VH-VL binders against q2ft37. Designs and how they scored, part 14

Target 1, 241 residues: q2ft37
Amino acid sequence: MGHHLKRVVSPKSWGIPRKTDKFVTKTSPGPHNKNALPIVVWARDQMGIVRNMKEAKHVLREREIIVNGRPVRHPDMGIGIFDIVSIPKSGKHYRILRDKKGRHVTIPIDEDAASSRLVKITNKTIVKGGRIQLNLRDGSNVLTDKQYKSGDSIVLSLKEGQKNEIIDHFPFQPGNMAMIIGGKHSGVVGRIIEHIPVPGSLPNRVILKDESSGESFETIDEYVVMVGRESPAIDRWGIEE

## First folded at step 16 (VH-VL)

Design r1
Fold by OpenDDE, look of step 17:
Structure r1 (fold): chain C 241 residues (1-241), chain A 120 residues (1-120), chain B 111 residues (1-111)
Amino acid sequence: as target 1 above (241 residues)
Amino acid sequence: QVQLVQSGAEVKKPGASVKVSCKASGYTFTGYYMHWVRQAPGQGLEWVGWINPKSGGTFYAQKFQGRVTMTRDTSISTAYMELSRLRSDDTAVYYCAREYDFWRGYMDYWGRGTLVTVSS
Amino acid sequence: QAVLTQPPSVSGAPGQRVTISCTGSSSNIGAGYDVHWYQQLPGTAPKLLIYGNSNRPSGVPDRFSGSKSGTSASLAITGLQAEDEADYYCQSYDSSLSGYVFGGGTQLTVL
């Protein structure tokens, strides 16, 4: 069953009961990869807004669910941290976050908050014409004439007429605020204290400090998403520490 | 048969808090959003906010942000609306209402309402 | 002060046709959000009358109809009956307020 996963082995990050049904929808390859939550699992198991796969498929065909400004078409499409999920016909908007246990959580947000999204720059490609293509963590890309670095976060507009415009930028550097989105410290928000490059193919190390608890955390570049500069812009994102 | 049974009338002083309950029956409580709408005496309907009983997620009208808290107890299919720092203009009948269609945003069943009177 | 504007009152004789208007703006009805209608009998809770602009729930007579055009919606009642005497509210969503909104209500009197 290539489209299904045994429910008992579903990722803990999904935060769903594992001993109910035998199988659960497997996330299609794409955005957020192993950290992705299938939209049908979100809708059915977390939100309870659909009862079954048939109903889920129906609402998807009707383009009832918008993710990051685009209609969702497939039930196995993955959503992840910082994605904006909108139900345009009822005016409901949500941001996907991670709690302190690393589980996907859905936060209701207002229209203004839903008008932009945070995304990490994975790498850059120079395209014909000399423009820079930013390849983003969610699998999307944007063209820009400005210089950004891999590891930086950008804020993209989702407003009509301004789609995919970069409206803010959070550099990956010591002193700036970041969130850990993977590993055992997923959900932690802290200030980057040190970036430790590691020679070879091993991931670089990042040390963060939670200013509220004073505790330090070590993680890897891949799991770090910038969420602010001197202060976290998370107040705008409804992130509770 | 769908039923929404609300708690009884309340009389509060300014500055106090009130918590109204709404017990749902006749349907799967966690399968439908619950709205709260109030109506001042002789006035129209005013939306307060909604709660997703499944996830516990809440969204409030801007006017009530910071003063209203919506919760639920899934074990007894009951939704709660707490309003703090009460003032005289909070005097109203408060309704809980089920949102039948999550995708369209209309309310098909309403409680009978709970009168909250705020007076010195 | 209501975001959606309704006439405060309408009246008609039994058997007549009456219409209740609901005027919105580009941030609500004009933005494409559905309009729903509720009937509130004296001393009772509101009851869903029309959903999704023009759909009737079970138990609602076909003499009730809803329509939507541009930034406005309308509730039409044909064959007016004494039992129709009530307050009627339109409801939608407003993106500028990030919230659900109601009309000011219309009191229907059957003469």
Scores: ipSAE 0.911, ipTM 0.958, lowest interface PAE 0.5, mean pLDDT 94
Fold by ESMFold2, look of step 19:
Structure r1 (fold): chain C 241 residues (1-241), chain A 120 residues (1-120), chain B 111 residues (1-111)
Amino acid sequence: as target 1 above (241 residues)
Amino acid sequence: QVQLVQSGAEVKKPGASVKVSCKASGYTFTGYYMHWVRQAPGQGLEWVGWINPKSGGTFYAQKFQGRVTMTRDTSISTAYMELSRLRSDDTAVYYCAREYDFWRGYMDYWGRGTLVTVSS
Amino acid sequence: QAVLTQPPSVSGAPGQRVTISCTGSSSNIGAGYDVHWYQQLPGTAPKLLIYGNSNRPSGVPDRFSGSKSGTSASLAITGLQAEDEADYYCQSYDSSLSGYVFGGGTQLTVL
């Protein structure tokens, strides 16, 4: 109940004018953090592909929008960084990223790029039968018999019949390339220099080097997403230099 | 009601660039994708790419990747297509076309076209 | 060579029926993508004629009809009239090219 948020208090990451309407749809519980963008805000306000809530609800009932391989049913479902949004009948595909100002941006991508998604492992759980469940940053999970670590990134297939197969892996370790997805350095691509564990409940620290500037900086491990091994696949993820 | 007014004919030498404009009126410019489609003399239609005027997002046919740039200026409701490193086989009429239905991907209104001639 | 194949020309007398085929492949029409049709009168820009396989925009006479089956689509024109003399193009989306594709065009001559 009460799925409305006053527009003037909406997160800046949504990239909507704060003074044009009094209320916006708040994000329902879903796979992303508090900065998740409701699909209706994306479609109406960022993309301009629906004109109002009535049209948005019609489009969603018709299963016209597919996020990470599943049709979206509710206009307040949240989307976030690295999500794949597909429009099957017109062949349009997008990856959601964030710019240097922390705002969601939508990158058009081709069919091949839309057939997989990058996701960070937040932790893992041993489930019934001794199998490993990887718990992913977007709130989803995947089973595996291989060893992966918290902070690693994996690439999951979105191809029909192959959904959630792990097709690539980027370990969280010094020398590998990461993108920063939050805080002061959001949008920066850098090489991991050092991971500094911090006792207790405080976030672990990560030191990175921006390869383009040579400047070192610090962030917390929550904001670090691995995007490559020793060199980033910048075009693969649509990240601009 | 809907009008797409394109810039005038251009004559270019090989290796040059051309920038074609398409000024929209009679509808909300940012509410519809804009496509560019070309037609060589005596030939059929060839899709070049699209732009979302709201977001500025673009997508180009593989053949034109690296040679085409599509932009827009929302303050004057105008879309642009720039094609670089021109060759003689780029001689064509270049159309802008509005995508009426984002979900089905068809073009309901077309500009009159801009003839670009590439010759030595 | 066009991704979608159309006959280069067709002809018919006034009042007759003509059919224009559009043959694709498993990466476009055969993958279930819609087919749209455009009419291009001599010296003019294309005009939308049929969208979503079989739908007519306002102002297009009901003697124009479209259909799709398997990897092919068809435009039918009944009650042929002199003003129907034009080039006709089919259009779809192709997943292997990640892009919109047109047929090579069909020149319709009214005898």
Scores: ipSAE 0.847, ipTM 0.942, lowest interface PAE 0.8, mean pLDDT 88
Fold by OpenDDE, fold request of step 20:
Structure r1 (fold): chain C 241 residues (1-241), chain A 120 residues (1-120), chain B 111 residues (1-111)
Amino acid sequence: as target 1 above (241 residues)
Amino acid sequence: QVQLVQSGAEVKKPGASVKVSCKASGYTFTGYYMHWVRQAPGQGLEWVGWINPKSGGTFYAQKFQGRVTMTRDTSISTAYMELSRLRSDDTAVYYCAREYDFWRGYMDYWGRGTLVTVSS
Amino acid sequence: QAVLTQPPSVSGAPGQRVTISCTGSSSNIGAGYDVHWYQQLPGTAPKLLIYGNSNRPSGVPDRFSGSKSGTSASLAITGLQAEDEADYYCQSYDSSLSGYVFGGGTQLTVL
């Protein structure tokens, strides 16, 4: 019973109708947070590729769904922004993004795009041996000998034999492209104009400019994910249903 | 019973656009991917792309990237395929086809096809 | 031009057994993607004949069978009948092209 949530109080970011069924699957602790989109909700309500929980469990048992290179086993596993969802037997691949309303959206991608994923570095830890552990926004971590900064984004390989290798890096700095992933401006993609450090315990401010609309947005460091340098490294942004 | 009813034959000039419709019935439209496959006269089948009627997500063959647009109207269970900048080699019968098994990728029901003729 | 290779034509007498090959590569059939078969009667749309390498949809006679091994698949038709005269296409997915692919088609003639 602890795995259910009243549908009417489901996160808005899920982008599902709330006045249909009484209950919806609650996201289990794990990747991202408890408000991440459960894989069964993704499959059933977003994608329509399963009709019910029974079917969802069946396809999961058959390892039909791979997220970030790992087979999904539980229907309440959460997925979130920048995750790569693959259906290996049919060659379908998807990237999870957010639309301009902050709702999770699923973007079909090709094999090449599905071979890597983007993730934000939240902080760093020096581990025994002098190596650097990058703690990532999704709760995972990777070890590296290279220097990166908190707030930067890295691109991790999902290819067999190269899993979790860092294959690219997007620095958190003015002039580079970023996506806002929280707050009222969630889903906005723009160029960082200014990073404004704030004294004290308050979060630093970031000003982004949407180059398509010319509009400027202000947010905080926590909600900014670098998605490119001169141009976004992702083909589609801000798709609305 | 499952039926896919396609729009009628089209004759277009090079450089023009064509939009073919496919009305689905007999099943839940948003529960199955819709594929488009074409067949030039006397030639084999060529996959164009698919659309997820539920989400509106589309994926096209590389060959048609930038020229094809697939859409759907869920209120009338209709899928659309628009091909722009038409060339003579786009002359073909265009089929819509339902993908029954999302997980395995086969098409179990096909429309009767729409002949699109591109000629100067 | 087709990614999957099929013989352009095969023929057989009524009652005979015929086989249609579908040869792929390491990026499609060899990569483990399922092979599906379609029958296209003259002047008609394709019809699903075999799915998932060897499964028959309802209404398809058991004299039709499919198999897959390595980088190739095969469609076998036993007890060939006049009504089997048609074009047959294999279909799979190709990872290098990021797309669904068809064979070139095989025209089956019943003598």
Scores: ipSAE 0.916, ipTM 0.963, lowest interface PAE 0.5, mean pLDDT 94
Fold by OpenDDE, look of step 19:
Structure r1 (fold): chain C 241 residues (1-241), chain A 120 residues (1-120), chain B 111 residues (1-111)
Amino acid sequence: as target 1 above (241 residues)
Amino acid sequence: QVQLVQSGAEVKKPGASVKVSCKASGYTFTGYYMHWVRQAPGQGLEWVGWINPKSGGTFYAQKFQGRVTMTRDTSISTAYMELSRLRSDDTAVYYCAREYDFWRGYMDYWGRGTLVTVSS
Amino acid sequence: QAVLTQPPSVSGAPGQRVTISCTGSSSNIGAGYDVHWYQQLPGTAPKLLIYGNSNRPSGVPDRFSGSKSGTSASLAITGLQAEDEADYYCQSYDSSLSGYVFGGGTQLTVL
């Protein structure tokens, strides 16, 4: 009930077969909301590195899986786009992305790429002392004395001793490269052409252009993540056009 | 029993490409990573890369980035390694090897190897 | 040349004990990555001999043992037999290279 859902109604973004078993693990409340991919589903159904829940629980107890620099302890913990998954004992590292169909895809990456992660700033909160708390899309937050804007992306270090330090910044503005992470155009990488503010409670609109195909796409602020400036940093982020 | 059957010896010219196959049997093909390791004549072992047969994900040694492509056909439990822009120093026996323990990274079953000779 | 350093050759008489060293660095063995050992008989593919520093797969005699300490690992062979004549390779992972690495190999000769 609380830990399972019917497999046939699992999110399409998980990209798993739906007619194999009756139930599948339900993502616990936390990072990336209810659409997040449970770590056990990632390990078992996508990666095939565990055979069943018992084995999954075993490897988690042994701290075999690290996500964004923290050991995963529960099989229903959710992972999502731009998360870094590491297997310390075998030196395997992965970045989670979305394909053109909006499905979670796992990209193997090297040690250097695994030392940082990209994350979108959702909003800001001023805390005591005048410092700014950046509330991030994955539900985490970081404190900073620098000025950033909602919608911007920041790059956080995962290196020991430098955890959660901001090492790069991608402003949300026309002319910069972004990835669509929701809606029917999920997975598209393009240059922001125009940002169209909409009065009221409706989401603002964003027009992106895929420079490879020349096609333009319209989406909303919520689904846009900055992935670069003039260039999409493809080599760094493993983004496939 | 676990078996890895590799394709036969190849002779190629410099600049050409070679594709070696490795057919797996005796176990669930998609349940184990497949590594490729080569050995030049009279030399030691050199890791080339690995593939996850289930997802198709690949990771290559830096030395081979841009020249090697690993693929698989799950319908026939076969892994492939293609090496392009061949040079004389690519002459080696190429092994496919199953990674038994994903979490520790050791290879428990090896193919018999495929000799690839690059000569002008 | 190889990231993990092994002696090029070792030798021993039947019944003796021989040891093969595998010296790494802070980016591989010293970083806590496991060391595995492979035996390669002449003209054959490598065979897993030791995994996880000191574990023997089924079929491997207890004459073979592995250990790891600091930045180095060692393979010990007791009661040396003629059939042990082969090349031996240690293997680990190196974070600086982002890849699996092998030792240069050690040729064991039984006198």
Scores: ipSAE 0.910, ipTM 0.959, lowest interface PAE 0.5, mean pLDDT 94

Design r1
Fold by OpenDDE, fold request of step 20:
Structure r1 (fold): chain C 241 residues (1-241), chain A 120 residues (1-120), chain B 111 residues (1-111)
Amino acid sequence: as target 1 above (241 residues)
Amino acid sequence: QVQLVQSGAEVKKPGASVKVSCKASGYTFTGYYMHWVRQAPGQGLEWVGWINPKSGGTFYAQKFQGRVTMTRDTSISTAYMELSRLRSDDTAVYYCAREYDFWRGYMDYWGRGTLVTVSS
Amino acid sequence: QAVLTQPPSVSGAPGQRVTISCTGSSSNIGAGYDVHWYQQLPGTAPKLLIYGNSNRPSGVPDRFSGSKSGTSASLAITGLQAEDEADYYCQSYDSSLSGYVFGGGTQLTVL
């Protein structure tokens, strides 16, 4: 398959004008999913920090862009929610979030905030030796000897010498705070009220209470990311209520 | 040629707010970050923050966090800096400055500055 | 109070060589961030003089040169001329402050 798709059919989550160029970069298989935002689209169309693909390729060759502590090498690499994008030589750091319309938004953050990232645990695999492999929402994984549950969020360090160390944990349980990252309640921060497992292939249901409005609403497991315990880590994660 | 035209001098009372404008011309406004830097009389340069005119994203110095708001109107290629809860030590010439190289972080063109005087 | 330290003033006679130092720390210049220099003539806005430690923009004479080593940077002016009388500022980024930082400025007087 080609490296481009028709711009008019680009995902709405990209939040880019569709009636400009005929084609736009297609996200390569990798982090997140096929609807992840290509780094070149982020840089060119959202951020305006490169003018064209040629310039984008140049800055990537120079390792000017770091994502989650690793230099980006390909323009079609996808970025997604809670990814940390850094421009180390100019001291600019960003966190990727989604707005209420489900569009990728880029939030500038300081050095401290850029030193860690939040990620949801999708499932677990026991590997040889009895260690536990946590499979994460972004497609990456980490090994640990501690017990965590699917649906929990973990905070991974991006600091040199401590890369990928789990430095915090937010359990998926009633009473804890979560951010909704999809559906009609995207961007909402709420408290978990109840988790309702659904047998079969249907998604599990989650009932939350909106922290801002006080109203209860329902969503699915896939859209729930824990962002705190009794209180959300709003200041730490740049979460908009 | 690149030009940054700033609004005129302002005189404000303590506790008030001031909004300075910076109209850009001679280049693609959304293609370059805009910085704001101030200079108190007889003092050095102090960085206030930057705005990405394309996305509207902003980042402020810790000293001004919660008191400064940077915005832009892309239709008229104009950047704005609003400073609230003014104090006497906010008296300074405020400059808008274009960041030519996003990747290295230096300012190549500066406005002529806007004097903001805060006095009782 | 400036994060980057510059001498308050330097002076030289026409034709001489002068050097302005810019001393930082491990969180800015020492962390590998570039140093840039600006010239500010009396009553005017700053002008970019040196970018990326040692590069000159178009229009800046080769009498001006910049260098960086360790936690410090330096601006050198050779063949000093009367029109060089101005304030000079170094600028970088500081990771501990999460922000751009300037030196305190150096007033250059041509004798």
Scores: ipSAE 0.918, ipTM 0.963, lowest interface PAE 0.5, mean pLDDT 94
Fold by ESMFold2, fold request of step 20:
Structure r1 (fold): chain C 241 residues (1-241), chain A 120 residues (1-120), chain B 111 residues (1-111)
Amino acid sequence: as target 1 above (241 residues)
Amino acid sequence: QVQLVQSGAEVKKPGASVKVSCKASGYTFTGYYMHWVRQAPGQGLEWVGWINPKSGGTFYAQKFQGRVTMTRDTSISTAYMELSRLRSDDTAVYYCAREYDFWRGYMDYWGRGTLVTVSS
Amino acid sequence: QAVLTQPPSVSGAPGQRVTISCTGSSSNIGAGYDVHWYQQLPGTAPKLLIYGNSNRPSGVPDRFSGSKSGTSASLAITGLQAEDEADYYCQSYDSSLSGYVFGGGTQLTVL
């Protein structure tokens, strides 16, 4: 126990059968939260492209799997929503999304869609030399000379020679489209109505209008990922309403 | 022994749909991607798309997007390809082919093919 | 039409060596994607002949060999035999099409 989860207690978001008789790989520290899917679970259990852990370790050692432009080396490395998973030598590419039940879903995508990724800015810091470091939801960071705000989403290039260049920006502001990635409303696409700052240690609140039902609802800013501007852009990311 | 048994020849009118089946045996059906490839009379091979039988995920060649649907039934180890709004230039032999190596993308076993004839 | 270009036909006498070229571009073979080869005997489905540029599956004689360089690949057949008379197709992946692509095919005639 310890660094291995029992299958009975594994997150439902992994899309594997729950049973009492197996241990599954617990995610190690990585760019995503605890609800992330270990790459070995994705490859073996969800995709069926490796048969066992030995084969998984072999393909990872061979750098056959690229996540967000970098080879995966460790079978317990986690992948999560909006991640790009690429198999370079056979030209297969995938985006990780969630279905309406909150489970990880893998959608095949073409080369152009695989050349960039959507990511949320969680905070920013001024680093040595006065440069701005954007700290991203997946635990990675990028340096920039331009002004972006926490809660915004950016689109990062994965193209060689342009890796981590910011090629699009979706501000966290009223009128723009967001997807909810946690809590009661996970998977809902809505338009920002209002951001309500909350003094103290409590999370800031966000009011959105559910695009499919027309009903307003409330969540916390941690769960909000901007996926478009005022115009709907949800087709760009393969999100179903 | 790996075997891919395809459904019989079909004759269709323009505008109709056709659904070709491919029953797999001799291997773990959900362990390998399945491709569909067609060959018009006297012509070369043209890739239509693939399906992952494990996940049900599909990817189609651009020219077939919106007209092709690939499905499978894992309980009977059978893959299907449905092509809609048929036209005369869809006349071809349609092959299913197993992708042996997911990482390199080659097809090691092919069905015998299903001739689909589209004529008015 | 065909993304990968092959000569439409080649011929050779028994015992000779023939080569079949497969010419691609920077979006397929030139980008480093593997080339695979298939043999199609008359009236039959294609069969895998060469995979991963140069590897032979079990049962394929060593007189068949493949190579890849730059934007092109080549299939060589030595010791040509009557049973080699068939159509031959190369296959790769093309990033601009986001898909698998075949050559136009080469009809081999054994004289």
Scores: ipSAE 0.850, ipTM 0.945, lowest interface PAE 0.7, mean pLDDT 88

